# Ledger of designs, part 27: VH-VL binders against Acid phosphatase 1 (APS1)

Target 1, 240 residues: Acid phosphatase 1 (APS1), of Solanum lycopersicum (Tomato) (Lycopersicon esculentum) (p27061)
Amino acid sequence: TENLNSHVFPRPLIIEYPEKQLRDELKCTTWRFVVETNNLSPWKTIPEECADYVKEYMVGPGYKMEIDRVSDEAGEYAKSVDLGDDGRDVWIFDVDETLLSNLPYYSDHRYGLEVFDDVEFDKWVENGTAPALGSSLKLYQEVLKLGFKVFLLTGRSERHRSVTVENLMNAGFHDWHKLILRGSDDHGKTATTYKSERRNAMVEEGFRIVGNSGDQWSDLLGSSMSYRSFKLPNPMYYIL
Below, E stands for the ipSAE of ESMFold2; O stands for the ipSAE of OpenDDE; V2 stands for 0.75 times the mean of E and O plus 0.25 times the DockQ between their complexes.

## First folded at step 19 (VH-VL; framework fv_cixutumumab)

Design w3 (from v3 with light chain V97L; at its last look DockQ between E and O 0.02; V2 from the best seeds 0.00; counts 0 for: pae E 20.9 > 2, placed apart)
Fold by ESMFold2, look of step 19:
Structure w3 (fold): chain C 240 residues (1-240), chain A 122 residues (1-122), chain B 108 residues (1-108)
Amino acid sequence: as target 1 above (240 residues)
Amino acid sequence: EVQLVQSGAEVKKPGSSVKVSCKASGGTFSRYAISWVRQAPGQGLEWMGGIIPWFGTANYAQKFQGRVTITADKSTSTAYMELSSLRSEDTAVYYCARVSGWDYGRYPFDYWGKGTTVTVSS
Amino acid sequence: SSELTQDPAVSVALGQTVRITCQGDSLKSYYAKWYQQKPGQAPILVIYGKNNRPSGIPDRFSGSSSGNTASLTITGAQAEDEADYYCNSKDSSDNHLVFGGGTKLTVL
């Protein structure tokens, strides 16, 4: 086999090869961008052609850098806020893919390529071993230190309360003001409706929702929205 | 854990220039502003200017406009401050400091270099 | 003028409370940052925002602001608090900063 200098070819250069290669490599990046900007909904699985891309993003530095960046910006916002004297300024966190990582589960389920299996996911939840997202834990601790009340607002069912509390505490989270899970009255609601109604109740109780951290637009949008919202990346699944 | 390592002390003649370096480690270089602050012997702190390496945008205090050039080399995580047309009143310790974000006014200086002594003598 | 004005020196008896002030028009709109500097050392951040302390800064340090004045308060002053204290804030131009002249704190 002969070694040739790659910058010199004996035949005409096909300029479209560099542009086609770039386009093919960028198609999954652009898909993730439109997912994260809420331009694709609803969906159940990641595109098959992007499976390797999503794995590399989630396992490599990209996901961590983006999570870290969002949490850093949220921390700086929190430090800038003039809190009232009444203890009614609130920061809301979602749980899954916001405080606790389900990446160990999804690494065994092809990072979102498999249709969601709620039975198998519930078994994973019942282990109570989801790790913390490190920069979210740092933000959580900073927000408490600054004097915000912390509400945890999750789409998890009330039947998982005990294991969810245990997992959160073992992962380093404690001292939240309230943990809100789906009750029987929330059956059949979209996450957007469920979370909006629970935020409405917070406002009716006299709380000001200053910040809200979540991985899904359904965590952030709807009624009684926070003054600032912080969207963490999650290309593995979509919740309406 | 961020560290800012500055170049060594310099002795310069009036009318010449000096270029001080500030190498950052332990953090993301390109996304944090780097400020330069000087302190003449027995005097207070004086902001000279800063740079946001991500954008390459440098800004200078009015007093130093036209004499100072602040640059960054992302490949080496190093910021530079060059002061020209040196005078005896430029004798000072020159600090680099990292701003804890992109916006000089919103974020504090969270890490400081040890300082570089520049002496201007005839 | 966009200057920040500090008294050049203040004294406090050991264990007593002292306030160091910083005045300027920009402080109507922006919080001050406070830096402590000991001889031969680089400054360190002690207070930023409304009343935020970096990790490692003792609880005896606090900040406040009213009108065009920012204050750094040290409650129960210790000998190790003897240092120069500088306020720093945004100038009216968004990309410019200014330091106060500094206040030398002597603990008696």
Scores: ipSAE 0.000, ipTM 0.391, lowest interface PAE 20.9, mean pLDDT 86
Fold by OpenDDE, look of step 19:
Structure w3 (fold): chain C 240 residues (1-240), chain A 122 residues (1-122), chain B 108 residues (1-108)
Amino acid sequence: as target 1 above (240 residues)
Amino acid sequence: EVQLVQSGAEVKKPGSSVKVSCKASGGTFSRYAISWVRQAPGQGLEWMGGIIPWFGTANYAQKFQGRVTITADKSTSTAYMELSSLRSEDTAVYYCARVSGWDYGRYPFDYWGKGTTVTVSS
Amino acid sequence: SSELTQDPAVSVALGQTVRITCQGDSLKSYYAKWYQQKPGQAPILVIYGKNNRPSGIPDRFSGSSSGNTASLTITGAQAEDEADYYCNSKDSSDNHLVFGGGTKLTVL
């Protein structure tokens, strides 16, 4: 008998295939598939030959369509759930590439081709001008209307709390129950470990994690996994 | 207000079976789990097992495995505990309790029934 | 130990502080739940998680944990606090639930 909230999901094994000289589009399509299905992990940067593919995907209709589908499915699931009488049913959202889009930043940094620069990204975060993902905002509003408690669980540092709050509010997000950022005690932890511990804490407080939306597998996997999780696409970067 | 209403007292012979019911009201039955806990006269609490009605999956304490069956009817918001091959040692008050989540290790019993007295005697 | 152990009985003077302790290996990984039971009544949840009190439970009740131990503390014991107290957690042996033996608290 499995207990949903105590289940730990391990990372899948990496499968390596001999590289054939195939068209870049096919190579990159298959790469994105295995990345998004967590069959290839971890990875540092996108393949060089996939720079144009990732760009076209992120700014084209494909990314939007997939975000829409994931959000629509999440919305249908949320509507199908009979909420408890105690107000303890929770929906968790990640922030980056889940509620807020950092595409303006990554458009200047070749959509994941460049090695991640913490300093430059922090500058971007501090601007507080990240736009909302429209479909995510819709889902966010829907789950609130249904009576879910919304938890925002992000890998951002506590030092960016104010600017993150301001950005979220300006982007149209309101009335979350709790916003959780990385504190001093969370330094050095993987995202998986950090977020697992925070979910565990929620469960220990009596909350039921009914839904979880994130763009990284590290948002979704580990301890106290959600009853259902929704993986938003993100082929630009991988967070362990 | 959440309430757990249990069936009435039972008097059984050794070797027979008893089935106790627990009807939940005032809440959403499927979002919680139901556990069964018994207490012999003058003794402590003993967990017997539980069920998650949403899945229909029950788990049992090792001591009672093979002798206890826990079921749930979502349509009536009622859980059942059947104990077979009754012994004098099974004489106890049997409680149903709501678990406020599906992880027994992390969620408490937030509501309790009033208990059902089961007496096993020759 | 795969079991939870409690002192069978403790006493506290009215208005004083008392700590009831539960010990077991499972407490290294899980927080204890604490239940109060008065004679002829069903148990009542009083503490769970790190230090969560259900609605209606007085703030004189608190919970703590350390290593393989969990403790229920009553700060300023009242006469109505006289009862049996049970800790609960997972059983390390079969990964199911287990209760401590219970502690009878007498308020003097």
Scores: ipSAE 0.568, ipTM 0.838, lowest interface PAE 1.1, mean pLDDT 93
ESMFold2 (binder alone), look of step 19: mean pLDDT 89; pTM 0.928

Design w4 (from v3 with heavy chain S100T; at its last fold request DockQ between E and O 0.81; V2 from the best seeds 0.00; counts 0 for: pae E 3.0 > 2)
Fold by OpenDDE, fold request of step 20:
Structure w4 (fold): chain C 240 residues (1-240), chain A 122 residues (1-122), chain B 108 residues (1-108)
Amino acid sequence: as target 1 above (240 residues)
Amino acid sequence: EVQLVQSGAEVKKPGSSVKVSCKASGGTFSRYAISWVRQAPGQGLEWMGGIIPWFGTANYAQKFQGRVTITADKSTSTAYMELSSLRSEDTAVYYCARVTGWDYGRYPFDYWGKGTTVTVSS
Amino acid sequence: SSELTQDPAVSVALGQTVRITCQGDSLKSYYAKWYQQKPGQAPILVIYGKNNRPSGIPDRFSGSSSGNTASLTITGAQAEDEADYYCNSKDSSDNHVVFGGGTKLTVL
């Protein structure tokens, strides 16, 4: 909020900087709010003035706390569900910024300020060294223990299946029912369309999509939506 | 083992109503839906409607709208189908079936009751 | 409303393969479920999804789909397979359940 007094009297430079920073922080906080609540979409890159804010958020306690809170809520929901007797209750997880963190990559690429580079990101993916999001791993293990079948539905290409599997396993994820990646026929589809089609197929196979965790709205929205969806924060990029 | 036990055969007069019960056992009643399907003598299967006990919401085929009422009691794991203004054409075997999900058209009917014969005669 | 059509009757020799087909617009979007019904008995689910068999259903039963059609195939028909077979799916127009007219399978 602008200080009315600053408009009446000249503002010294020593005060201008802090005020500008506060204003920018509010601007960026507001931006993140509208982005995460799907009130601003689509967007291509993070605002330039929010580069530091996004960095501080992603590296700081805020991101972790929000991930933890979402995962905890998801866990409570999962425990509250009476599963069917046929073993066809499903929990869907996205992979990127849901189970695995690509923060090491984005730390070298200004946390979403830079235009996304498919080639460089593919190189990162091919390293297979993305760390687990701890709270997501906990939730993952919890839903498995409860008796859910876990489906991993990712926008990654089928060509990266092996390295993705290896990365997931090394990160502590095991015993998923199915890992779904983009096939050749899925290239060119929006994530929303792709994910919807895959969920549709699951439903047609008799599965009940009870929970769905993802960092993008495109993970959650569309057809055959989960009984309850959980949106993990991700202010670095938006996938349509 | 999951079982659907239906009420016994009914003989009704035209203009009257019939209420058939379907008690589920051996499974989780609230996770599934119940469909009602009838079959007239020598005819095929006809979907009448269904209910999702979890929500208590029923859905009906257009043909039976206003004449059929489907209810469920979660405490007893029992679904009911009441058909009013009975006519001779309503003579049929009425089946309840468990739907494995909450979309009647997309999920299979994996367990069926043995059927209830309803005869409408003057 | 959407309709599913089936041949009213088909025959198969013992040990041979028979395909029962269901046709309808709803099948463009949804998989068919198949039910077997013997005289005086309730229907039994035999196939759902792409090709799923419930427990207790012999592996000689299989399902397939193409375009606006779905098919139930019995590979190596047995005498006990003589029954009526019904397909069902979602009614795309009314968002209700639709059944095919049924196919009577005779095993010769």
Scores: ipSAE 0.904, ipTM 0.958, lowest interface PAE 0.5, mean pLDDT 94
Fold by ESMFold2, look of step 19:
Structure w4 (fold): chain C 240 residues (1-240), chain A 122 residues (1-122), chain B 108 residues (1-108)
Amino acid sequence: as target 1 above (240 residues)
Amino acid sequence: EVQLVQSGAEVKKPGSSVKVSCKASGGTFSRYAISWVRQAPGQGLEWMGGIIPWFGTANYAQKFQGRVTITADKSTSTAYMELSSLRSEDTAVYYCARVTGWDYGRYPFDYWGKGTTVTVSS
Amino acid sequence: SSELTQDPAVSVALGQTVRITCQGDSLKSYYAKWYQQKPGQAPILVIYGKNNRPSGIPDRFSGSSSGNTASLTITGAQAEDEADYYCNSKDSSDNHVVFGGGTKLTVL
């Protein structure tokens, strides 16, 4: 029992090199987890070694399955809520990567490996052809049917109001109660500050923010937070 | 049609306690909060505290901390306010009011009970 | 401070316009809510938000705010508007809610 030096113990790390293989496979899944849990400092691009991972996640079943799961949970929550009698229960949706997909744009820009180019992105937005995220459209329709007011709160500029309205309608979104975009007074604000200020105004007008669906933590955190928030996955970019 | 029905008038001795009820009918009880507001004769309105029935969480004005207990029973849509160690200056009308959201100071009190008169005398 | 200050009394001639004010530092961040109370009755909500009227409140009631001051305006005052008027808002000094002292409106 005491003299175990004469025994040969198995050394699986030696024969399979599993430490490096396991590290490489887990590197990108663990990165996405810390991204989605808001545990990284502001970042501008995805890690180069994860470019293939992000592409496969976004174009394959992973992204869709996670979007579907979050939207299903939001729908069940919405159905469980006893609405007030004054028509002031609100569900907030972000637009980009929440209702409309910019995946066609990002597929031409390496799924987040390129530093964001606001000039090229604005050209894409101005086409007005972003498709709906299907399960978000279903959630959108369900919360309207349940009697929520629907407010769209987006970091898009007011100068893009017309094309944003046309894109949303062509993608199947109708009958929102407010569409809120950045005005000139919002220039230079972080998204967190901008969205917090607009939520503060909603609360001061007597609205109860019951649900909030967004792909960025800046959509959800800050002041006047919703009673419940639903974070949609988006590993392609980060907004402060 | 939303209504808040309060318990009847009470006469109490100094040092005793009083428990006032507020039964909500119509509307959605768990969506809203309930505030308790008192008004001494010839005086203004004074917030005592409130409760959010969804969470069962009560909050109190500092003046009443330690003397007031606010509870709710969701199954009967009834809120209660109990004030202990009564003094003559606690003679007042006690109102319950529905708050249209879960922040008593940011949301309006859109429906009020008729009030419960509590008289504290020797 | 979190105190809300109202004038104790104001008068208005029948059919004329009156403004009741509520002043306090909390009103820089939070809108006032306005309540009407007639003798022997519970208060009723008349204005919230910037200028929102609950159902059943006449159009002659309106609200406004600027800086640390909120105002309730009654245009074309009627005899039935004679009442006490209270504002309230969030109390940032730990009590959650603060009421103004009330304004007695007399319609002459």
Scores: ipSAE 0.503, ipTM 0.798, lowest interface PAE 2.9, mean pLDDT 90
ESMFold2 (binder alone), look of step 19: mean pLDDT 92; pTM 0.947
OpenDDE, look of step 19: ipSAE 0.749; ipTM 0.896
ESMFold2, fold request of step 20: ipSAE 0.461, 0.280, 0.410; ipTM 0.783, 0.724, 0.771
ESMFold2 (binder alone), fold request of step 20: mean pLDDT 92, 92, 92; pTM 0.947, 0.947, 0.948
OpenDDE, fold request of step 20: ipSAE 0.889, 0.899; ipTM 0.953, 0.957

Design w5 (from v3 with heavy chain Y111H; at its last look DockQ between E and O 0.42; V2 from the best seeds 0.00; counts 0 for: pae E 2.7 > 2)
Fold by ESMFold2, look of step 19:
Structure w5 (fold): chain C 240 residues (1-240), chain A 122 residues (1-122), chain B 108 residues (1-108)
Amino acid sequence: as target 1 above (240 residues)
Amino acid sequence: EVQLVQSGAEVKKPGSSVKVSCKASGGTFSRYAISWVRQAPGQGLEWMGGIIPWFGTANYAQKFQGRVTITADKSTSTAYMELSSLRSEDTAVYYCARVSGWDYGRYPFDHWGKGTTVTVSS
Amino acid sequence: SSELTQDPAVSVALGQTVRITCQGDSLKSYYAKWYQQKPGQAPILVIYGKNNRPSGIPDRFSGSSSGNTASLTITGAQAEDEADYYCNSKDSSDNHVVFGGGTKLTVL
């Protein structure tokens, strides 16, 4: 026995304000979807009108829930793989925004609204204090337990090897098979070219690239691609 | 331990066809490519083609294009190579080999069958 | 076509070191894989990658690469090393496989 006002119309019915607010919210979620599906390229900063959206996504539950979902799917795939008998099945992880979070740096640089400053970013990297992405650490540990060899393939420079190792170990990552950084011969290459060439070298050494986790399409695309790839979200920056 | 068991020797007349089987036991048949390699008497190794059973994709050396058909049955872990329009110069030992990955030229052939002798004579 | 060229025959004194070479343009981009074949037998893999030996291959076998050339080296050659040796690699023009012509190793 409910009154007619409750049954006749949905409550509340404020179309004018919700419609404009919904359109503005959809503008930024639409932008992020198109970015993450690799339909926008190249770009250097997030849209000004989406700065609040990106901040709220990155520091709120949205980013974490999406990282968790991708990592859970990767874990289920990893468990489904029938590994070979030679110990040459590999899972590749990128480092930045895949295993280690640079969110503390980007929170000081408006979550991608500022044009990238490689000098300031290098100072941040040299601190060696980037935290782990928790669900990525869980996936990392699971693929090792399952018997995959783990390669870390990063666009970081060889000059940062020592601090990168220290940061990874302090964040809880141990027992990788190989950590691959850009050497002097890799300077000037796109990330797609650099990562493709290093995957080619893995294949030439007899490794099968079965899984690959990365936040950028340049981590995943090119030659010697993994059998299955897992794209983690990162709307703060784009790497070619 | 991966083992590749091939079908028995065959004697054929020119113009006929031969179909050689290669049954894999152990290992992960569907994930790895299977190559077919022949060796004429006193001659070297010659790649004929291969198949990746997981994808169902077969590839052939240009010399054999149009005469060779390579297939696989994942449910029985068996690959097949059929060579048609046989000539006397097709007399050879035909090997199957497991490729340790998805690219015949980039991964090693880590296990070989013992070979199937095919003799083509009138 | 991307041919791989091997010397047809090489000899080595028992206990000495021998190098068998494989040369071709494909080896700029792709490592050679090396196979040993004894009379009446199927080939077996002896070296892949830069210098990887499968289980059961003696450590006297090693591999190396420089430019367009891959080498299989046997240090302290034994009588049982007498065999034909083949290299193969990717044929980059056709995305297929190419074998070298083979090298008959004679241990004296």
Scores: ipSAE 0.536, ipTM 0.800, lowest interface PAE 2.7, mean pLDDT 90
Fold by OpenDDE, look of step 19:
Structure w5 (fold): chain C 240 residues (1-240), chain A 122 residues (1-122), chain B 108 residues (1-108)
Amino acid sequence: as target 1 above (240 residues)
Amino acid sequence: EVQLVQSGAEVKKPGSSVKVSCKASGGTFSRYAISWVRQAPGQGLEWMGGIIPWFGTANYAQKFQGRVTITADKSTSTAYMELSSLRSEDTAVYYCARVSGWDYGRYPFDHWGKGTTVTVSS
Amino acid sequence: SSELTQDPAVSVALGQTVRITCQGDSLKSYYAKWYQQKPGQAPILVIYGKNNRPSGIPDRFSGSSSGNTASLTITGAQAEDEADYYCNSKDSSDNHVVFGGGTKLTVL
């Protein structure tokens, strides 16, 4: 079998020793920084003292501004690339917190403070009402116009294919080349492994992964990494 | 239509060097790699090395390391293969091929030049 | 091992099916590419990936893989299919390219 761990970043050992009590805002800002830079991983829930911080960030201008900046940079990169003549240049998008926002769900679940509930989240997914991230939609349309093939690679189950497709279309996303969901054979795999395998398959099929946008490091790291990757912020949850 | 046009046949003496060119047209040069493959008379295909013009980085098969130099000129969409210290065993048809990605082993050679015959004889 | 092995020669009757097999450790991890070469001509890519045919390649050509093997199958061999066929893959030892020895296909 193919080695799927060729570019997996090591997980740092974090030793936490309480020093002086700092204000929660500073603590949480620092926490978010190390989380988003993959210096703290894995983690199950956000720190309790950071509940308000994460909420304010997600619903405030900070989250939007960072999404906008990442998407703008991705757009500039996409425009700078000379595409091949064979139509094999690919841009990969994750779905959750990348193209579609699950913020309505997490607003009812304390923005990552609560342990993830598969059943409740599935119910939300099945509603098919997740809104688009505006900047991501813009980027999505731009890369299509440029001639990229768009692959949607999500950790969602194959059983949710129909509702995911409907949600994406209703949110304004169209004309993807392929939507990839977790099949029965993918159960038990980490997101990193799962997505690495799918990217490997794409490469073997002759596709060039030019761009990759995702909110999780597990979207971006592993085998067959993109020429350039773009990490969208997500301080609510971490997927290994 | 993508085409790879190679330089003409060469006749060389042992110990000399030969430089073969491969000009690409009809496609995007920078998004692909160029590989060099040779075939001795009545023998199979043998990979010599390749270059990624985007980076200017060349890779060589172990057998040819130190004796082969592969270069590329992006401005002219031309790749070059120079083989030094020629031996009679180097008599072969030399092909350039476009690789549809930057990993020579994982991507197919989707377009081939017509080959350049190099004859090494005293 | 980075070596790819092929049978040096195989024969097939006109209109019949033939399978050309390539074997090597690299094939456990990577798909094979298959090239057709006729006398005096450059090789032509015929199969890559799981079972992808480039434009212009007849649908009678197909690819498959199992374990450390890859196979090129011609279903309904035609006279023009008589050629040498080469597999290649990634060299597991130096991470470059390795070719099989080639298989000469004769159409009877």
Scores: ipSAE 0.712, ipTM 0.885, lowest interface PAE 0.8, mean pLDDT 93
ESMFold2 (binder alone), look of step 19: mean pLDDT 91; pTM 0.943

